# VHH binders against Geranylgeranyl transferase type-1 subunit beta (CDC43): the designs that were tried, part 55

Target 1, 376 residues: Geranylgeranyl transferase type-1 subunit beta (CDC43), of Saccharomyces cerevisiae (p18898)
Amino acid sequence: MCQATNGPSRVVTKKHRKFFERHLQLLPSSHQGHDVNRMAIIFYSISGLSIFDVNVSAKYGDHLGWMRKHYIKTVLDDTENTVISGFVGSLVMNIPHATTINLPNTLFALLSMIMLRDYEYFETILDKRSLARFVSKCQRPDRGSFVSCLDYKTNCGSSVDSDDLRFCYIAVAILYICGCRSKEDFDEYIDTEKLLGYIMSQQCYNGAFGAHNEPHSGYTSCALSTLALLSSLEKLSDKFKEDTITWLLHRQVSSHGCMKFESELNASYDQSDDGGFQGRENKFADTCYAFWCLNSLHLLTKDWKMLCQTELVTNYLLDRTQKTLTGGFSKNDEEDADLYHSCLGSAALALIEGKFNGELCIPQEIFNDFSKRCCF
Below, E stands for the ipSAE of ESMFold2; O stands for the ipSAE of OpenDDE; V2 stands for 0.75 times the mean of E and O plus 0.25 times the DockQ between their complexes.

## First folded at step 16 (VHH; framework vhh_7n9e_1)

Design d28 (from d22 with L108M; at its last look DockQ between E and O 0.76; V2 from the best seeds 0.79)
Fold by ESMFold2, look of step 16:
Structure d28 (fold): chain B 376 residues (1-376), chain A 121 residues (1-121)
Amino acid sequence: as target 1 above (376 residues)
Amino acid sequence: DVQLVESGGGLVQAGGSLRLSCAASGFTFSSYRMYWGRQAPGKGREWVSGITRSGSRTRYASSVKGRFTISRDNAKNTLYLQMNNLKPEDTALYYCATEYSDFSLLEMDYWGQGTQVTVSS
């Protein structure tokens, strides 16, 4: 069961396991014409299964071995003949840009291999230094932010790709997995001073992080997780941390708030969303923003469960977005379960139970085992 | 190949009304919740209204509640914002938006380019 209660379990654990297993079974392991999002599909599926106590290493480790073939090592045409490596989304050359290594596929693949306990791959095949050099090449030298891939014509960051807080988090997470811990470790590959400057430039005046001074709980979680992995959360002022905690707490839809003006701060109250979290002011609650908001609170204060209404968000997830017939969680009460929201809804519940590592978005037990085996 | 095209903006005197439209293409419009946002000069973006995929629920920023009405016509793939009793503070670029997954870390926004609403005092 996902949670312990004195009454009958409200979590349909067996249905959730089947939901995630179906996504792996529908993803043909040997076919070359797969979807370009295969690394993400694997990651979300085995994360969900691991959260629900499936030994994914034992059950899927051999079967998912084909994902290793997505690791590509190449030499750049630059003056130093720099060797880089990373993961592609597809091996089919007929799909435009599908054979380009990128940061998201690389992180999803690495996290999946950690959950599969494929430590032999990390020790023998994965070239951590060339992977870290790929991350280095994705950093914008002027802003300190990251793009997701390189333009092979110019060997520069893609001019079409965005450079936002998602890719800052992904870049730092990859380096962390490769062994970087101290500022000096990270500085071997990236300009941490410029990265920190970019992250701080995304602070919003009244708390939280976001583009165009628009606070966004997803970007906030990315920024805070990045700072956590860099051991740099203390660079945030006490005022900003307090403002951010307040902003995050106000993202929870509640008729029971203690502030006199809560309804105006959260816009119109909507009973259908009760207990859930908005990602931004005046938007509907969403299963994934339960995770992003709770993870952000968890990173900002050890007292986060006493500050927010975790029972209310649990009710939202289990009563509004859990799909008891099929398994999984939906984005909202109007939609069917989908893989992304099923993973993040499950992760939110696991985070509340103290079983999830929010900085790397993997179960805590898996993180502990990885840390012990990789000696970091 | 998602496209969101706003129209219906313009200059209007305080107390007046405008109706904005957003024509959607390149996706199954009826499967997505939709929003109107705005950005006034020198200010951050603000989400002013949202509507569920069926239209069964709506929500509004407190600054526009009672004056603005969001609606959708799923047969025409069109989102609307009826704006009544307009105030100079409503002057902004108005854009429609929806959220999508690109299977990266976060859901992302699709935005229209916007339509300008200017309310003279």
Scores: ipSAE 0.732, ipTM 0.898, lowest interface PAE 1.2, mean pLDDT 86
Fold by OpenDDE, look of step 16:
Structure d28 (fold): chain B 376 residues (1-376), chain A 121 residues (1-121)
Amino acid sequence: as target 1 above (376 residues)
Amino acid sequence: DVQLVESGGGLVQAGGSLRLSCAASGFTFSSYRMYWGRQAPGKGREWVSGITRSGSRTRYASSVKGRFTISRDNAKNTLYLQMNNLKPEDTALYYCATEYSDFSLLEMDYWGQGTQVTVSS
């Protein structure tokens, strides 16, 4: 009878709420210099608040007005007069590229709106087709990957970020939000086969995904989430899945073996990172990689909780990186809490509890509600 | 703009020693963990060593443990890698790297141009 020692929840819920609330309050003033990241800040904050059972739609509905102002619909300078839409990071005209529609801001905005339950706006005001067309224009025809942004004046994609798996995920997530569910749906807007080919090309030899044959937990999560959204996880070989699982399990820092029941001591063990996950081999554990690794495992196998040491990662987050005084989570125990790691740390905990949708990176309850209301 | 400039590489005989330096600018050096990575010809990039912000903790790949020592001088915005008992398999382009988050879903690494280390047999 494993007495579930209902010990008092080590989670400082009230402090976390205050932490995320502070970031939302600072948006009008202190983050003026970070206009480009405002959508991300809103997303991470709202997500965090939602995870900690704040009714964000009731409390922060006023932020919808601000987000809606950042929705831009425009005609591309192409022969076809293609109408695209998306979200910009800043309304300030004098900032170079501030008026550029980009994939990350669009996704962050859409997800935030979903969390804020702005369904009327989704159904009546947002042009899903023009959003999808924007995503279409971001796909590289030669590789199937996506650029992060499109210069709508020149109809040129950014060359700097053209092969990053993050943008593949972001693109597909946007399309999913816009109503794409089947391959046929996706094919209306993107070359799904080329995309799949590209993702598969990013498989590393020993498992996992990454650029230049360097496995990366974040990229792995992005790739797997993309495949999941495309209902294409079955395209991965069993061997690759196994290798990837093994690789991910080895990313958990433990005094013992990488497997939950292994008793062999790890010679490279760092007690300060006990239970945490690495993003890559030989790096320190970070709060964010708890989420990326766990999400990846969750997508690959139903037995993921049995394979990894979920209790240890929980302890890592709650005892090492959780900031009990200020709220939030730090990147590591030596750092202050930051919004990014606070969100993903919270997400990792929620994922373990079955309360987080890792595919779209939002709370499960919100996902469920969205799925019911937005009948795609 | 974040800048990392590696130096100290060169040709050395097996068993020899080198000390690499990385000069950092464009960010608050003391606020970030720093790493050394390397890429050997025909091989993928690997992380060799890492150091926390204060330098209180260090990490090493198994292949270099006991031979390499990472250190930092926050006052000088400089990262170091002392490499002792070098082996031919240590031949690689060595990079200095920092972890940086720009709220773009994933953390990104900034790398320098690298410094070539060649260990002759």
Scores: ipSAE 0.865, ipTM 0.948, lowest interface PAE 0.6, mean pLDDT 89
ESMFold2 (binder alone), look of step 16: mean pLDDT 82; pTM 0.833

## First folded at step 17 (VHH; framework vhh_7n9e_1)

Design g12 (from d22 with Y110H; at its last look DockQ between E and O 0.85; V2 from the best seeds 0.83)
Fold by OpenDDE, look of step 17:
Structure g12 (fold): chain B 376 residues (1-376), chain A 121 residues (1-121)
Amino acid sequence: as target 1 above (376 residues)
Amino acid sequence: DVQLVESGGGLVQAGGSLRLSCAASGFTFSSYRMYWGRQAPGKGREWVSGITRSGSRTRYASSVKGRFTISRDNAKNTLYLQMNNLKPEDTALYYCATEYSDFSLLELDHWGQGTQVTVSS
């Protein structure tokens, strides 16, 4: 009885395309409850479509008008009457005199526009200086970290809001898109040294980055991507890099241990998570952490494909979390496909193939095109 | 708003047992993986146990494996941690946590206020 060697599952490209397309189509109507997240939805959808070789600029160029309407310019009620700009999630939520611009929506919108190749917008419409000033105002002067938005009363960063590594990345990415390439460029708008200090303060003892001395693969990716965009990865010690690589490799679930060459069996091995990556120690594997871990490894070493088991990751995604009926990827094998995990799962596959830029979190081809034009 | 309320902690002698409970509200409990974490004085946070949405799979830290049992009642929106053969090193603030994405780039953890477990020698 020839045990049909169930060959590696194939990517269901058509189903994935339909999955992402459905989410874009639902944006005007069904996602009204998620108005605050519309830019994220657009970003993940367009990114996913692009990864699966859809010409998104040609097919979804009509969405650019809608996106452009969500670009807001406003004057802060400060002594200098500072003009700032950025993107809002919803026009309905635009309360007069309230700063509803936030860093995440701004980044997601900008990246979406880059993927849609609206270069005219960047050249003629986008006020890069006022956008950069918004980012500047979001930096905490005491810590160097960033808040996601400004307090509508004080026009200062809220002390209650999280200022974790996510927003550091988002802030730097926005400035990068605005044309900052050198430390001098960044220093025009932010205190880069304080930012670097904050990032370094988030180093964990055993490697990786995280809050409360808890290593986290997502935060690690954010930190490393930020450092990469700042051309400052060399500021990390060799030891810390090695420790971080080791920690990341241990996040891949394997029956033969957490390391590729580990001789001892993993006592906590779960076959359902085989080849997948954990976000943190003692957690289940998750589709999104495939991307965050691989991106981190990619940024740290050129030999990252030799160090981790990329084939097992691919198998994990295609066999365990890929949804062949609906398209998309689920968080794990028990859940339904969702847009976030679909995008990041797809991105992980693309990264393995060398077709994804993990620094800006967009397809590599689109990044290349943007880079050629970014001298505007 | 997501709410997690831990209970069942207290003072116990080494070798004793406790059962922690976490009451969940503000989200569809049955749709999410759930975890127990802990933080000992002067130490970082660590995950001690996890359970899938259906309860079909469980995970344990090596330090608690064989002693702790995680379970859930989806009908009651409650997570449990049975702790047996407790040791002084198990002394910590124990948290119930869930993972979900809010489209802020990373998936976030929501934590409760925690319940204190103290194991005396």
Scores: ipSAE 0.883, ipTM 0.955, lowest interface PAE 0.5, mean pLDDT 90
Fold by ESMFold2, look of step 17:
Order: sequence, then C-alpha cells, then structure tokens
Structure g12 (fold): chain B 376 residues (1-376), chain A 121 residues (1-121)
Amino acid sequence: as target 1 above (376 residues)
Amino acid sequence: DVQLVESGGGLVQAGGSLRLSCAASGFTFSSYRMYWGRQAPGKGREWVSGITRSGSRTRYASSVKGRFTISRDNAKNTLYLQMNNLKPEDTALYYCATEYSDFSLLELDHWGQGTQVTVSS
C-alpha cells in the first residue's frame, strides 16, 4: 500500500548538517595532529553527515591525507619480529616509542575511510594481515578479552588498560572489516573460544550484559554486536534473550511501560524523560541509550519495533534533545548539543528508519557499497 | 583528574539515619548530573539515586524512595545523600558517581572509592 508524503519534517536536517560540518571545520592544522580525539571527531562528524545524506566522499576527502598519515606499520621488538599496523591518535616527531597504535583510533579511521569511499586504500595500501596481528596482540590470553594498545616496553597488552566489552567489540569489528567472516577466519588471529567465554561471563543473572552483575545497555549492545559479527548470537539461551529483551524494554521511560507491558506502571517513570531510554535502572534517560537499547533489541528479535514504542523515543529525541537552533542532539534536556550524542541520536532515528547498520555503526548503504567494491 | 571522595558512612542501628557526602574535584561539578550507587557484599552494583545539574529533578530506586534524599551544593562541589529509617538491607559500600565521555564508543563512569554503611538489626 502507498503512503502519502507527510508534512514538513520535525527533523532540522540543515541545522544538523551545519552542526557536523562545524566540527570538521574547527579541527586544527596538520601540526596539531597530536590531538588524540581528532580521529573520533572525524568519525562522529562524517557519520552524522552521512546519516543526513551529505555526499561526504565528494566534500570531505581532504581528511584522507591526515588519516592515512596516522596509519603506522612497525616491527615489534620480539623474537618473531612481528609486523603490526594500525592507526594512532598522535604523531610526535622527537619522542621515541611515543607512537601509540590503538584499537579505537584504528576502528574510527577504518569506518571513516569506508564512509569516504577510500576503496583503493583497502585494496592496495592497507596491510590487513599486520592490522589483524595487532588485534591478536591486544587479546589477553588468560581472559580472552582485549586491551586497547600494547605496552611499548613489553610488546604485550597494557597492564593498566581496561579490558572490557567495548574493546571486544572494537577488535572483532576491525577483523570483520579486514575480511574475517567464518570462525576459521577469526581463529587465524584471535582465540574465539576464549573471547566467547569472556562475553558469556559478562551476562547478568536477570538478562543483559554488564560488569559485576550490573546490567548496562552500552555493554549489552557491544556484546550483542560482537556476537552478531561472529555469527554467534544463537549461542545465547532463549531464556537469556527473553530476559534481556524484557530488561531493555523496561529501560524506556513511560508511565505504563512499553507496548508489551502497557498494563504495568514503570517505577522509573519521569515525565521529563518520557519516551527516552535509560542506560541502567534508576538513571535518567540519555540520547545515546536510545541507540544502544534499540540496537540491542534489533539484534535480539525481528519484532523489536512491535515490542517497543518507537514513536515515543522519536518524540523524546526530537522534542527534548534535538537542538533546533544549533543543530545536533544533547545528552539530556539540560545540556547543549555535543558531537557524540548528535551522532548517536541521529543513528537511533536512522536505525528506526531501517537505514543504519547497527553492528558497525555506519549507514547501511555505505557498508553495502564498501563490501561490493572491496570484495569482502 | 576527576576525584570523588565519599564520607559519612559508619555503623548505625536499624531505624537510624546517616548523611553521606561526596567531595568532587577535577571537573566542573555544576555541569554534571550526579548519582549515588551502592554494592552489598556478593551482589552487583545498583544505582540508588540521581540528581540533575541544578538539583531541579531527583530520582530514586524504589527500595529507598521516601527514605533517602539526594541533594547537591554546587558552590561547594559537594553531593549529599540523607538516609533515614535505615534497614539492614541498606548495608553496602556507597559510591558517588558521574558520567563522562573520553570520545570512546560508550560513556564511562567516574566512581569514588566508596564509604561503608552498615545497618545492624
């Protein structure tokens, strides 16, 4: 059945485009390339622009030069003379051993380059095997989890870095972008059985994932996305999936709960947050948790839109956290728009519309084109 | 560097009261929503209460609503939790917390070291 075109959109698209463009325009000169946040700023900005249908490859290809300079291939001082590669956040000319290849900057760079359609780089210059070996070195052999970088003195994972579900997701996403698909592909570089063991150890007794049995929407999305990329979601029991769906639905703030639970009052109800999602029980709603919760539901069940109230979360995003004068989205109704929440708020809307790849956090059409061009 | 230092815990009889404080430094306290969480031995952490930047809105876990009151003094960079009618089930290590972004994939939490509250029957 044909739908009539709706009236004017509540989304201030032109303001959002300008918001993301301003963040790219404010980036420093090439000598200021030691800003460790610049790779993330590029990623969130390019993603936001892509979501709002800006042809980023035509307009922002200039960032490719800077990003490519941050690709470092090096030989570790170990007995095998292992060659690794990845992306750094800072180039420092006169500090020996200051180059810090790390998992987050590597993923942000790869995803940004995909959105900028730098396909020749993936086919010719990027050494996928040395990238994958860097990921290998970041895995903790005892737990199966990952750290973000190596200790330059030991060529082992940093003992002071966190090793949590974020870095498991980042590691697997990098390998997936490099072409790993089957268990055998991943097993060439990482111990997938230990990784799965770690992920399962982060299950909470009453659903969801989190440290110390504290369910957390963000870690849940990381765990589920990791399992999806490993083709391993079926390893979750039906009971755990149902408990997790229930926990996620209860994160939506409503006086009567979500669609599935409309007959019960939501103990966490706060009319100021109506329709939004909490990341954890008893916390305020937050723009980014609309994305993390919806992505998690999307991965767990094809019926996710029937189970939650997507109109209500859309109202929360557009009426409470969209900033119509500046563009962007804020974390909550008290703050100005910021880049992170602007990207994730936009991604939540795109996910509801069916235009977003939640596992890789980029628009679906962009990833499809990359896959076709690079023969993954 | 962000620092959160809790104080005011101790041993109290059921029905009694305690007032927890959290001294904050290393960030613009008045720009952040703040929370109290707790962890009983052998159990997971739970979020007990939250308060907006100005203090205009508060939130409580159902288990403490009506008994606990969160407040803040932005001039002193201090968060408070007034706990009345304490029950043995309130026995836990209490932490103050705030959220931050380091431009990673997820928002992260800053937690204090915690202050122990023990409620005797």
Scores: ipSAE 0.762, ipTM 0.912, lowest interface PAE 1.0, mean pLDDT 85
ESMFold2 (binder alone), look of step 17: mean pLDDT 82; pTM 0.833

Design g13 (from d22 with L108M Y110V; at its last look DockQ between E and O 0.84; V2 from the best seeds 0.80)
Fold by OpenDDE, look of step 17:
Structure g13 (fold): chain B 376 residues (1-376), chain A 121 residues (1-121)
Amino acid sequence: as target 1 above (376 residues)
Amino acid sequence: DVQLVESGGGLVQAGGSLRLSCAASGFTFSSYRMYWGRQAPGKGREWVSGITRSGSRTRYASSVKGRFTISRDNAKNTLYLQMNNLKPEDTALYYCATEYSDFSLLEMDVWGQGTQVTVSS
């Protein structure tokens, strides 16, 4: 009885489009409880739609007006009366004299506007200098890392806020979007050397980046993307790059160990996670880590597709975490589709196809168009 | 706010057993994968065991496989770790953790305060 080798599942493009569209339509009314995350929701939705060949600029240009309203310019209560700007998640949360601008919302908004091809906004409306000054104020002078927002009382970074590699990436990405391309450009707004020092301090002994000497694929992607945007990947030693590649390859779940060429059976092999990537050692595979791991490999080596099993990760996404009924991707095979994993799962597939820019986390075509126009 | 409270740690002799508990609150416990991690003195954090939301699948580090058993009671919002045949190298602060997305680009782990396990030779 020839077990019909059920060919690899096909991408349910129409269902995915509908899935992302639904999330976008639910804005502004149904996500009132998620006002703080609205920019993220828009970003993930638009990104997903773009990945599946929807002309988002033509179809969702009306969202630009709403987004533009969330761009805030304010004066800090410092000795210099520093003017800063950025995006807020909600206008309702705008407390007078409280800086509600944060780095994540600012990046998500900017990237969304890029995807919606609002180039006029970047040329005529956006105050890039004041936005860059906001980023400057978020840098910790003692460590070189970045906080996500400023304390509303002191206008300084909160000592209790996380300053991990996420915010380093977000900060640098924002500055990049604002036109920084060289070290000299970045140094106008931030201490680039201190930032590099911080990133290097997050290197783990066995490769990859992470906090507390615990390698993490997401942090690794953030660090590498940051270094790429700073044109500083060459600052990594060859040994560290090799170790990191090795570590990342071991994150792909396989019956033959963690590497493609291992002959020994993996005693901890889970068939349900076959081809998927782990974020860290001894964790389950997750849709999002497919993107973070693949992006990291992509940044480290041109031969990344030969080193990892791209077919297996595709199968993992399409057969295990793709939701054929509702569209979207789930975190794992037991959960429902969610917007975050849907976007990153889609991005992983697009990355494999060479259609996604992992440095700025947007479709490659959109990146190319942006780069041509913003060579101001 | 997500809260995880670990308990059940203590001093035990080599070869002994402990059962750790983690009480979860502030989120839908049954919707999330759960993990046990540990940090030994002078060492990095390591994940020792994981369990899916339904409890249908479990994962163990090679160092604890066959000795530790992870389980969960979704009705009680509680995660468990049965530790048998404990060894001195198992001495660590044990954490209960969940993966949580806060839309800050990455999924973040939320940890409890931990419970100390000390295994005496």
Scores: ipSAE 0.870, ipTM 0.949, lowest interface PAE 0.6, mean pLDDT 90
Fold by ESMFold2, look of step 17:
Structure g13 (fold): chain B 376 residues (1-376), chain A 121 residues (1-121)
Amino acid sequence: as target 1 above (376 residues)
Amino acid sequence: DVQLVESGGGLVQAGGSLRLSCAASGFTFSSYRMYWGRQAPGKGREWVSGITRSGSRTRYASSVKGRFTISRDNAKNTLYLQMNNLKPEDTALYYCATEYSDFSLLEMDVWGQGTQVTVSS
């Protein structure tokens, strides 16, 4: 095997396509559905299908046209009568908070429409300025971080809502899609200096980003992707970048540490997780952390493939978490495939192949085409 | 609602032992990997031990390996941490936790309120 001739592909591509398609088929086509996670389900499904070379625009563009009805423009009851817009998760009023626009649903919907090549939406329907003003209202003036939605009583970001690096990434990604590129573009809507200050405050002593000084590969990917979209990765010190690369490499489970040629045995080695990545020290490897760690490494150094063992993580994904009977990927080898890990496992493989835009979590070709068409 | 309720903490002299319990409800406990974490005052969180769904594999932080033993009883929906040869540096709030994906950008931690362990010198 792998001596003189390549064997059949180890990726069960047709099963993966069917897996993602089933999730779209189970989703109601009515804009009156009750599931507040519909935008996320569409995003993860369409992204997975796009990774596996399905022409999702041709196949699902008409079927998913109802997504446009989740775009809501409204006038705030403030002294300026500020117009904002964004996406809701559900259109039914009998589910608490289901009709509230929020940052995650907005990003998921925008990215899905980019993958569906709904250029008419971006050219004629999307009010980019009112969307960007919604993002502006979500920024905390005291810290520069973001909340996910507005308080219904004040029409300002709630001081009691959670705020973390996820929402910083989501906010900046939305503004980037709306056309912000320079610091001046972003500063029209948000305080970039306070945002950068918040991001830097989330650095951990020994590298990486995380709450409570606990390095976390997911928050690290969010922070680095945010800085990349702001053209601000070079604001990180060389020492912090080096510490973060080292921390990320140590997340890979390997019999010889984090280096391909290291001869000393890894005392933390767990053969069952071989090749996979942990999201945090002392936890088990997980499919999604392959993506979050690899994306972080990819953003920090062009040499990332030489530094980590991409063959081993590919083996972990294909041999331990790929589900050959149903399609999809599971969180770990003890669970069934689920949509989240199926998308992120596929994204990790696509990133290794050089076909994925990790900053926006969509295939690179789709990003390039959208950028050309819409001056993105 | 997912609920994780820790118990068994207290004051103990160095060299002593404690057994922590975590009662789980509101989800299928046997379908999830479980962890113990701790946080000393003014410090970051540290994951000290983890256990797979069946209990077939366990993991420990180097600082507790050989002294702490994680276990689970899936019939009782309960997670345990046996802590032996306790040291003053083990003083912390101990909490049990799990992870889940709900179509969020990142996996979320679900954890209990914790049980205080205080080890006197």
Scores: ipSAE 0.705, ipTM 0.889, lowest interface PAE 1.3, mean pLDDT 86
ESMFold2 (binder alone), look of step 17: mean pLDDT 85; pTM 0.861

